# Miniprotein binders against a2bj90: the designs that were tried, part 90

Target 1, 235 residues: a2bj90
Amino acid sequence: MSRSARRKTSALNTVLRVVEVFASIQGEGPFTGTYSVFVRLAGCNLRCPFCDTRYAWSLEAGKPLGVEELVEEIARYEPSLVVITGGEPLLQRHPLNSLVEGLESLGLRVQLETNGILPAPARDEQLWRVYHVVSPKDVPVRVPGAKLHPSWVDYARATGRAWFKFLVANEQHVREVAEYVAKLGIPRSRVYIMPLTPEKLDMKELLELHSRIASLAVKWRLNFSPRLHLLVQLP

## First folded at step 9 (miniprotein)

Design GZ45
Fold by ESMFold2-Fast, scan of step 9:
Structure GZ45 (fold): chain B 235 residues (1-235), chain A 99 residues (1-99)
Amino acid sequence: as target 1 above (235 residues)
Amino acid sequence: SEFLRLAKIYQRAAERALRKGDYEKAVYYLYLVAELALEKGDLELAIEYLEKAAEIAQRANLRWLEARVYELLARVYEALGDKEKAEEYRRKAEEIREG
């Protein structure tokens, strides 16, 4: 029984703009290999040049769904993990907290994927209790407007529920990541480097990029995240 | 070499992006090719790809990527020992950032 189970009269009548809901395997980060339901929320506060989900950039790309309806849809998949991604899901922060409350009331584990520009959860938010994979875009790619909010480092230290995942293409990128996380005081044990894989790569190209970045992870004593879904041809 | 194989992956990705009219991806992937060339110590190859990236960024009015390309050109010319060109590209990048 979770703590949210006491709040039986709370209405989950808030609305989220949702691009897609689908079942797959989490291919990235600390939960790689987990049977998951992905909830892609609309809207993003960045315009990354390597972005593969440009269709989700506008809030208008999302269909309005009630939180209660969305919880019910997710539950039908019986997932081991609910991955909330986007765009940038924290742009819909208020209804997102309500979604998390509903999912936790069913005993479902939740992971948020965020660019980390908006502040980390406060202790009184439902989001405080779930897992977060933060993908900063200020290093190494230096996307305009992308600055990691410093509260994410404090959140990671306080909760042990945040990890930092960086897209890298070469050793100079890994060096910049290592310097960045050292400067911010982020433990290397919470840092993942992941290969930057362009669209439409064949299997040999995907394996070569994965192999190179994995080797750099060993050399620099960082964790490695694959893009497993790409290797096994899942969404 | 291993680095040439990796560079070719991003080079082909840049070519696909150009055919689609995705100039941001094209410039960024060419920039990655140049970074790999610089790591290998192939300074002439790095300059070749960065000049191509700069031209595309300028024509497509991708000012922030143009500045990034100029910063890397400055680093490559510094490694080549051409201090005048390194300073020239450093100034070009700074002018974009100031404006």
Scores: ipSAE 0.713, ipTM 0.893, lowest interface PAE 1.2, mean pLDDT 88

Design GZ46
Fold by ESMFold2-Fast, scan of step 9:
Structure GZ46 (fold): chain B 235 residues (1-235), chain A 99 residues (1-99)
Amino acid sequence: as target 1 above (235 residues)
Amino acid sequence: SEFLRLAKIYQRAAERALRKGDYEKAVYYLYLVAELALEKGDLELAIEYLEKAAEIAQRANLRDLEARVYELLARVYEALGDKEKAEEYRRKAEEIREG
């Protein structure tokens, strides 16, 4: 194969289908309050009934962007954190590792948000060294096909770079989460519960859901994740 | 009551979803209202919301959610002591899961 043909093939392997790139504040999880750039990748391997980002379900929803172009766009924001989300970002695992390499070369910190169905990073992947917030959808929300891959628990124990964030609506959900993480051997210090907030709630409703789930987090000795961006009306 | 405030949030969300033709969200939010009712011990209220959720799931051909609704209906009827209805809904859920 000629060099030109090899270059074209390599470029195709470093192309990501991107839905949107925007600056905001990370509203969820262990980095709540951090000035971040969000990169939403197209494609998802789940069809959650409560999903608010259905526009990202198809790979066709994303524009093809080269890794180098995307790195430059992200860098212009000078973020404290790059949040790679989706759909399910690990569906684009190969070019995603190239993106992470580019971002780390600029000294940027990266957090991946994943449903945890696909395996955790291997030691030889660039993704091994970044932060991961895993949002299981098998418990308590019971989405079909959403079984958490067991390698995520091993990854969390080996690296200390994974946290588990669960959507909850009531105390039974919190009880199920507590039982689930105990059975899997996930330390409570790495577990967050987060209110399941429908679209178009007013501020009073948002505060009531946050207050209830926060109270349950205290009662069950788990960490609480707000949805801060919703409370302060950011994307 | 705290229960009533939380249940109303999901109930209103289900109504908004129905108006937009988002049947999956509607069924899911009605299911959450039923779970809250079950936690409170209001079994009749749980049944009302689950029956509504089942109807919507059937019409919209949402088979997985329909099975989930039947599974919870079976648990609620079991709690009521209605063993015949509990078994009926358990069978309906199994038919969907094994089909």
Scores: ipSAE 0.707, ipTM 0.890, lowest interface PAE 1.3, mean pLDDT 90

Design GZ47
Fold by ESMFold2-Fast, scan of step 9:
Structure GZ47 (fold): chain B 235 residues (1-235), chain A 99 residues (1-99)
Amino acid sequence: as target 1 above (235 residues)
Amino acid sequence: SEFLRLAKIYQRAAERALRKGDYEKAVYYLYLVAELALEKGDLELAIEYLEKAAEIAQRANLEELEARVYELLARVYEALGDKEKAEEYRRKAEEIREG
């Protein structure tokens, strides 16, 4: 089947529930500072007490969009990076693989943000070939039901395309992260710690939290992820 | 001094959450204040914020967070040398976890 025929067939039977699509700067993780389009998918398999995107928890929060329509919308932004986030994007795994195929066909770089509860991609999935930032919620923030699937460590080792990003609020959290990643065999070069920032902080408060967690990253020899978009007041 | 500034950030966040009726965020941020206090060795401050967190969690029927608050209270009382209170809070947390 030609690519055009396959795309038409996919668009007719593949739909994603999408909360929002917008352009911004990636403020977190290994691609911090990159001009990006964010695609927030609906549905989540966790109920984190600190969650700022509770409006995305339900699948019904998402508007049904065909994969081809979504690819065209994303392409209009001419992004350096497409960030697929949510909720939990892997809840919509089948249509997500079709979206990734469409974006790859345009030469677009794709990054998935996931809580890592659901298994890592298999070799025959389009998702196998894109970047993944895994944000475990079992350590240190201890969200019920948030056990990291062990396949993510194997995926990271096999591909070099996964990093692990942890929310932290204090040094005990950083210690727990260091012990956790050592036990799982995750290299420190693949680990980011990021400040847990409540809503409505002023700039002084944001800087103080960033400064403290960055200092702890140096002390514990881990990578630091800012929340740059908050510091520069972008979405 | 840096500790006090960080603790006040989460304390103010908890107060904002309480005003909005977001009891889950309020309890969670008070818990973070208590963790910072315990880390600094200010056990009395840790207990003060955990007692507030426990009361809110209990009234709002937040069983998972209530258990977590009791678990941290047990650790704080253990650090304080109050084994009786530590065991009391450990038992309260276990009752919620096993129920």
Scores: ipSAE 0.718, ipTM 0.889, lowest interface PAE 1.2, mean pLDDT 90

Design GZ48
Fold by ESMFold2-Fast, scan of step 9:
Structure GZ48 (fold): chain B 235 residues (1-235), chain A 99 residues (1-99)
Amino acid sequence: as target 1 above (235 residues)
Amino acid sequence: SEFLRLAKIYQRAAERALRKGDYEKAVYYLYLVAELALEKGDLELAIEYLEKAAEIAQRANLRELEERVYELLARVYEALGDKEKAEEYRRKAEEIREG
């Protein structure tokens, strides 16, 4: 084996703690409607009151999977998009970069969903080349310990590969988002507001929340993210 | 009233959370009902839901949510012109932030 092949094999032999892998439609953000494979990584650095994936909070909730094995599993789905979510996927940064390298080598498009507390990718990381949907939890939802790392704004400007998606429940939340992104210099074209939907809503309730937040997006000249998977009853 | 429909959604979510013993979600959703009430100018309704949220947060030892509830109670009482109660709740919130 060449040195390059040995080095790549060693990198692919890193381990990720994985909660679940499943196919669905991306229901949120700029890629809404895309046939995707979701990879939920274990571990989170926040304890959001409204969190519906509390089962992923502990790193021990994930099963250890080798990067090479995970790449092969993902590839079998033949997805248009690989969505890496969690918990907080950047907690497993080193093996995550190796996973991205493997997926990129197969020509697969990758999107990370992150709370943005940990720094944005550096130019020498494989993560630099993929898409990021950053969901800040400091504004408007005010989760303790949440603060957007300023490098995400610089990354968005440098690459055009980051968007900012905010959970909102009312107009005051939208006002706070508008003020927040203006202060940080985030272009409105990169900003999405999304309805904060409690679990077990019926279709009428889901449509009412979507309609209200969509109307506010028009009023405040921001992009709107649905939660399409909830409306069509997919995971 | 669109406000009543949206407030009812979060109120029902809080009730479901309480039945499951998920006090954190219950407090959070009651807080959202209070924010909607405040936005519409229904200060008495905001106080009603915030006092329910505060009681649950205190009993369940949810310090960070309890602090947020007290902050909003202070704002609502300030809007009512009750400076004494506004200052009382500001002090309660600050005690949690510092300790």
Scores: ipSAE 0.705, ipTM 0.885, lowest interface PAE 1.2, mean pLDDT 90

Design GZ49
Fold by ESMFold2-Fast, scan of step 9:
Structure GZ49 (fold): chain B 235 residues (1-235), chain A 99 residues (1-99)
Amino acid sequence: as target 1 above (235 residues)
Amino acid sequence: SEFLRLAKIYQRAAERALRKGDYEKAVYYLYLVAELALEKGDLELAIEYLEKAAEIAQRANLRELEARVYELLARVYRALGDKEKAEEYRRKAEEIREG
């Protein structure tokens, strides 16, 4: 193999297609309120009708960045949390494990946001050691092709490092979530419901949706995830 | 009162999506309005919004969402006691799901 061919192969194994890198506050899930750097990876294996990040659906939407370069960029922000999101980050699984290794070597806490269609991390992956917020799209929103991989439930039980976050718009959705997690044996303590917020809502509308879903979380004894960044007008 | 406020939020979102030509979001948000109406027992309002959603889905060739809208129409007509309409919409959804 030529040196050029070897360089290209190595680069593909250590290169991520990145849409954007920015600092903000984690607005969702178990780490709500944490100063974070967001890394949005390109590519998605779903086409959710409510998706507001359609610009990230294609791998071509992402700029190729080397893992080492990306680690350095993230480190300059000195974040309390690195949030790796997308699209679907697990589509770039191999270089993602390398990124996680680099970030953990710096003592950085890492959270992955995933739709859970692809398998949970294996014990020999760097991804095994980080936090995962799994957002199933089979219930209640019923996106075609969105079946949760069963390994995520086993991973959550084995590690205590996975939570399940569901978009909901009404009480019937919450009921469907409660039935779904009971059937799968997911403890309610690991379940978050989050308001489904359309784009360009005013503050009053955002508060009304948050208030309703929070009330349902109390009623159904589930955790509530806000969308805090929307409420405080951060990206 | 609360129902009307929540329904109007999604209704306005559907209207914004239609103006932008985002037919998928429009159908999806109209579907959410219909679910809220069904939850409150306003079956006629649920049908009204689902018929609007079905028309948009059909014209925009959004077959998956069209099937989903027909499935909810079948449930609403069943709740209304209209077995003939419920079966009609169930068959329309099956035609899309199988073909």
Scores: ipSAE 0.688, ipTM 0.884, lowest interface PAE 1.3, mean pLDDT 89

Design GZ5
Fold by ESMFold2-Fast, scan of step 9:
Structure GZ5 (fold): chain B 235 residues (1-235), chain A 99 residues (1-99)
Amino acid sequence: as target 1 above (235 residues)
Amino acid sequence: SELLRLAKIYQRAAERALRKGDYEKAVYYLYLVAELALEKGDLELAIEYLEKAAEIAQRANLRELEARVYELLARVYEALGDKEKAEEYRRKAEEIREG
């Protein structure tokens, strides 16, 4: 193969399908309150009934962006955290590793949001070195096909760079989460429960859901994740 | 923090989803209403919302959600002590998942 053909093939392999890039505050998980740039990648391997980002389900929903161009765009925001989300970002694993490499070269902190169906990073991936918030969809929300890959538990134990964030709507959900994480050997210190918030809630409804799930977190001795961006009316 | 108030939030969400033709969200939120009713011990209310969810799931051909609704109906009847009805609904859910 010629050098020009190899360069073209490499460039195509470093293209991401991106739905949106925007600055906001991380509203969820262990980095709640952090000034962040969000990169929403296209494509998802689940069809969750409660999904509010259905516009990102198809890979065709994303515009092709070169990794270098995307790194430059993100860097202009001077973020404290880059949040890579989607759909399911690991569907674009190869160019995602290239993006992470570029962001790390600039000293930027990176967090991946993933459903955890696809395997955790291997030691030779750039993704091994960044933070991961894994949101299992098998328990308690029972999305078909959503089994957590067992390598995520090993990754969390080996690196200390993964947390598990569960959507919950009631106490039975919290009980199921507690049983699930105990069975898998996930430490409670790495477990977050988060209220399942439908679209178009008013502030009173949003506070009521947050209050109930936070109370359950205290009762069950788990961490609580708000959806802070919804409370402060940010994207 | 009242269970009834949380149930009303998901009920209103289900109504909004129905108006938009989002039958998956409607069924899912009605299912959450039923779970909250069951948690409160209001088994008749749980059955009422699960029947509504089943009708929507059937009409919209949402077979996986229909199976989940039947599985929760089985749990509600188990809580009532009606083992025959619980087994009937478990069988109904299995028939959908195997078909």
Scores: ipSAE 0.702, ipTM 0.869, lowest interface PAE 1.2, mean pLDDT 89

Design GZ50
Fold by ESMFold2-Fast, scan of step 9:
Structure GZ50 (fold): chain B 235 residues (1-235), chain A 99 residues (1-99)
Amino acid sequence: as target 1 above (235 residues)
Amino acid sequence: SEFLRLAKIYQRAAERALRKGDYEKAVYYLYLVAELALEKGDLELAIEYLEKAAEIAQRANLRELEARVYEMLARVYEALGDKEKAEEYRRKAEEIREG
């Protein structure tokens, strides 16, 4: 690669389209309860019927921010965890690797939330070294086009840095998840089920859904993810 | 019944979505009510909510969700022992997906 081509490619790789940056508590998955900064990247390759972040579907919803500028903004929060979410953040894969490099240089722990349609990180990517929570949308919610890329299973086994988090509303969903992960060879220890919570539930309704799905997690010997931020009324 | 409490949560969510014109969420939440009803063997209730979901999906031109609703209607009628209606709804779903 020529020096001019490398400079051009690096410049294009250092701008992200960002919807929002905010501090909160990670309410979901293996790092539940951690003081976090959330970085929502624009663009998504799915159109889930139950999606609560439709405002992030278009790349045009994001403001262009340089990687260095974004790293400085994130660092000002002094977070224990940086959660990069979207949309689908892997749609902006190249500048995302640069962002991860900058965050790791500051000693910050990084977690990516992804739908898992695009391939898992390769060993030469900065993304190889961070944590990934993969939220498949092919099972049980059956979103068209949402097939999990098989490389995520290999990545999870090779690194121990990926978990699989499934939205569920009933026991049939949990059964489908159990069959799905068994077929793919995903260890149950890396599987979380999480209640599918509609918008604007009251506290009693939120607790009822959490209680039911938690009971099913015990019955089916899977991990349970709350949606803690909803229970404590944080963004 | 725990089942009825959970079903009502998704039913109320569907009603809220419908009122604000979010037809995709309305159909999806009605579909979840029907799944809960089918799981508990309340076939009449499942049919009731799936028919509502199908009507909304059809009027809002939500073809993929309409096909999914027809697939569930086929499963409900199969469970009821109505093989003719089960086949009819499977055909309707296939026509939407292929056509």
Scores: ipSAE 0.653, ipTM 0.867, lowest interface PAE 1.4, mean pLDDT 88

Design GZ51
Fold by ESMFold2-Fast, scan of step 9:
Structure GZ51 (fold): chain B 235 residues (1-235), chain A 99 residues (1-99)
Amino acid sequence: as target 1 above (235 residues)
Amino acid sequence: SEFLRLAEIYQRAAERAERKGDYEKAVYYLYLVAELALEKGDLELAIEYLEKAAEIAQRANLRELEARVYELLARVYEALGDKEKAEEYRRKAEEIREG
């Protein structure tokens, strides 16, 4: 095949719809406190009532960027962690695998944030080798169509590279999460509960929500995820 | 109390969402207030917030959320011992989900 023909075919799988790229601190999950660059991909397969990133729901919200251009932009931040989020980043699965390959070639650590509706990575995907924080929306928040794909549990057991992060607002939610993860065989050590924080909370409200959910995490023997960036007023 | 603090936070968030015309968030946050009220056994407060949520969901044509609100109303009325109203709200939710 000619180089031009191969380049044309490659380009079809190396363009991502990107909403925003910015540096911040990872405020959530197992890597809380890490200097990170965030890459928000466009498109989502859910319409969560509480969603605060509705501007990313449509693929048209994203600017088309080549993988090579995006890798260079990310690298200029010199991050300790690259957080790929969205919408739902797995909707752009093929060019996402190319992005991960490029980032790995530079020795960069990558974490994907996903709702877990689409299947977990297969062994032949570059995504198999990176970290995943799976945020199920079927329990306890019961978003329509938000069933966790069972392959994520298998992936977590096989690799040790997936954690499950649940939005909670009350103790009933925590009980539902505990029952859900027990039923699926997810170890408690891989489970985080995180406060469901509405937009425009003041600092006192943020601290009160964090304090209550953290207390429930201790009571139910689960890990706690803050939303640290909100507490320290970072994007 | 911890209940009053969390309920007030979500209630204020619902008011902000309603003022912005974000009726999905308004209904969802009122639903969370009602869950907190039910958890604490304040059945009258749970009914009050669920009725507000149902009214907003109906006006904004948010049928899935309306069904969820009716499902929780059924649970609250069951807890209150009103089996007839519990059955009525279960049927209302089923009609939305089947229709």
Scores: ipSAE 0.691, ipTM 0.880, lowest interface PAE 1.3, mean pLDDT 89

Design GZ52
Fold by ESMFold2-Fast, scan of step 9:
Structure GZ52 (fold): chain B 235 residues (1-235), chain A 99 residues (1-99)
Amino acid sequence: as target 1 above (235 residues)
Amino acid sequence: SEFARLAKIYQRAAERAKRKGDYEKAVYYLYLVAELALEKGDLELAIEYLEKAAEIAQRANLRELEARVYELLARVYEALGDKEKAEEYRRKAEEIREG
């Protein structure tokens, strides 16, 4: 990359399009139960039929916010974990690396939620050093355009900082996940299956779906991710 | 049964989505009901829900989901031994994916 091109990209890494910032409990994945601040970035490169955050699909849904200002806002919550989610946060890759640098300088633990279509972090990115929960949408839910980038498997192996979390509704989905991760060489210890929960379920319905998918996780020797925030009625 | 409880959850979710005009979610949840029926071996019930899903997808011009529904219908009819219907739905799906 030329000096001029590097300066142009550097000039663009100070502002993020942010939909919302809020404190809650991480309800999903390997850090379930952790007091967290959620930063939802705007823009998504998928249009999943089951998506509950369609309000974040457009980049224009986000307000421009400076990295330094966002770091200060997050720090005021004194979180145990900063969860950067969206849309697809890697669409704002350059300013996201600057945000991560600022958060790490404060000793804050950072986790990204990503659909894994865009490449995994390179060693020279700040993003290389944080945790990633990758939610593939090519299997079992088969969203068009959702092919997992193969670099995520290499990143997981090299760093131990990536896990793969799959939405499932039935045992055939779990079978497809098991076959998929075996084919890609992803260890089962890094795989989570999570119930596909429609909006506005009552508590009995939520528990029934959780119970079924948890039972399948035991049967197939995979990790189980709840959707704890839904069970305890948090954002 | 466990199947009946799970199927009813997604069926009710589909009805709520349809009532709100969210036809994508309605079709997707009906597709999940059909998958659960197929898993139980109830091929007739799977067809019933897939036909309902196809009708909604067609009316709402959800071509990608419509093709996906037809692909599963073809597999279910193949399992029933109805080669004519299986071929019909395979062609309907291919027409959408080609054009």
Scores: ipSAE 0.700, ipTM 0.886, lowest interface PAE 1.2, mean pLDDT 89

Design GZ53
Fold by ESMFold2-Fast, scan of step 9:
Structure GZ53 (fold): chain B 235 residues (1-235), chain A 119 residues (1-119)
Amino acid sequence: as target 1 above (235 residues)
Amino acid sequence: SEFLRLAKIYQRAAERALRKGDYEKAVYYLYLVAELALEKGDLELAIEYLEKAAEIAQRANLRELEARVYELLARVYEALGDKEKAEEYRRKAEELARELGDPELEARALELLAELLRE
């Protein structure tokens, strides 16, 4: 195929529906504390009752942006990390692979946040090469339709580029997580538990929830993810 | 004391959600209070919060959350030794599961019902 025809075909497959792009500090998971640009993609395949980003559920919530335009916008922030989140980013899998290719060409580090319902990247995808924080919603929070795709465990084993981050509110939740990851063969070093924080908590309430879940992480020998951005009042 | 602090956080969050008309969050946070009460062994308190959650879920037509609340109510009543109430709530959860057509929800409701009937 000619370069012109290839560019035309690529353009038809390289539009993302984007809700927002903003700079902040990654507050969660293995890269907590990193200066990041967040790219929130529109559309979600779940309707979690505790969801704080319901404005991103519909694909119509997203503005159509070309991959090249989005790469240029992200690059202007000079981030240490690009966090691609949503909704569920893998709903826009094909143009997302093109975005990752563009970001990788600039030497930018990329992290995907995903609910893990859709399959993990295949070796021939650009997404195979980036970091993934998988947040299962089947255990312990039991969102309908949220079954983790088993390929995520294989991907984690093959690449060492996936971590599993679980929302928890009590010790029974932590017990369920421990049983779940043991059955799936996910090593504890790849597992984070994170407090389930309602909106509009004051600092005392945020610290209390963080303290309890952190204590449970120590007791159960799991990693702890804060929600640092909430504690320091960043988006 | 730690239990009281955590339960109060989710309870206050539920109250804020209810005032804003976010019934889904209100029901879910009340459900978390009930789970904390159950973990502490305060079955009567768990029932109190689950009944509040069920009422809100029913009025707001949140059928999936209503079924989840009934599942936990059945489990709490079973733990309390009230087999009649446990059976009542298992049947309500099963009915909602059938209506919704969710195979995972249906499986959970049927499992709970089977356990109750087997004693």
Scores: ipSAE 0.682, ipTM 0.845, lowest interface PAE 1.4, mean pLDDT 88

Design GZ54
Fold by ESMFold2-Fast, scan of step 9:
Structure GZ54 (fold): chain B 235 residues (1-235), chain A 104 residues (1-104)
Amino acid sequence: as target 1 above (235 residues)
Amino acid sequence: SDEEDREFLRLAKIYQRAAERALRKGDYEKAVYYLYLVAELALEEGDLELAIEYLEKAAEIAQRANLRELEARVYELLARVYEALGDKEKAEEYRRKAEEIREG
């Protein structure tokens, strides 16, 4: 039966290792200010020295959840945006495609956050149809093993559904980002720079870093991403 | 200018305090990384002596904590700072130290 076949296929590849699910405001990137549900998947293929979510690095940090259960949990929040993040979500690519299919069937808008090391979605993946914020870690922060997969530039060009978000701490970083995106042919309209904010900053320090990076965004003609959730003290 | 110098000092102090908090928690990776950011800011403003001071602290922590990749990165910036200072011998010494870690 077609139903039986569909259920069997779903059961074989529909378990995700999930660290946390919570509602907040998207504080970063092109959807800043949007009421969102965050789904943090376990596992990461990088070990960034500035990482604030080290608790998600191991796949074992995630609890196994069926895609159907996860879709139902997310839907109960009635979000304007579902943000799938991690670790690196593309490490769980097969069940992630099933999750995206389930969320889209409910009319939910989905954004993936990825380090861009693994290839961009193929046209036959459900992931092809959602938004992607790619956060390269090869420039300017130079994390070992963090080379951006070139297919992300092709995906952005073909779909208009990818943006590139860079952590920066000073003007030299912004200069390196500008050179990097020019070399790759990424339009400035798809590029965000975001302040590199250590943990436990007071509000004055947060504002000073935001102000500096925002002024550099104006100077270099790039988009600015705040870390709004930190400024308004949300998770 | 006086205003630009003050802004640099305020930004450098933010990362310096973050490094101190990381050290107290035993997070040596974050400590080295934030000290490196202080040094980058100092180099941008032409305060070469301050850049060397923070890079030497970062190198010591990286070496003791066996953070070889961050150690190489610190040596690369030390080489740039010494080149800006006109000390070609020290610049080449640190460049070689970084290359040895990168190649090895």
Scores: ipSAE 0.709, ipTM 0.878, lowest interface PAE 1.2, mean pLDDT 89

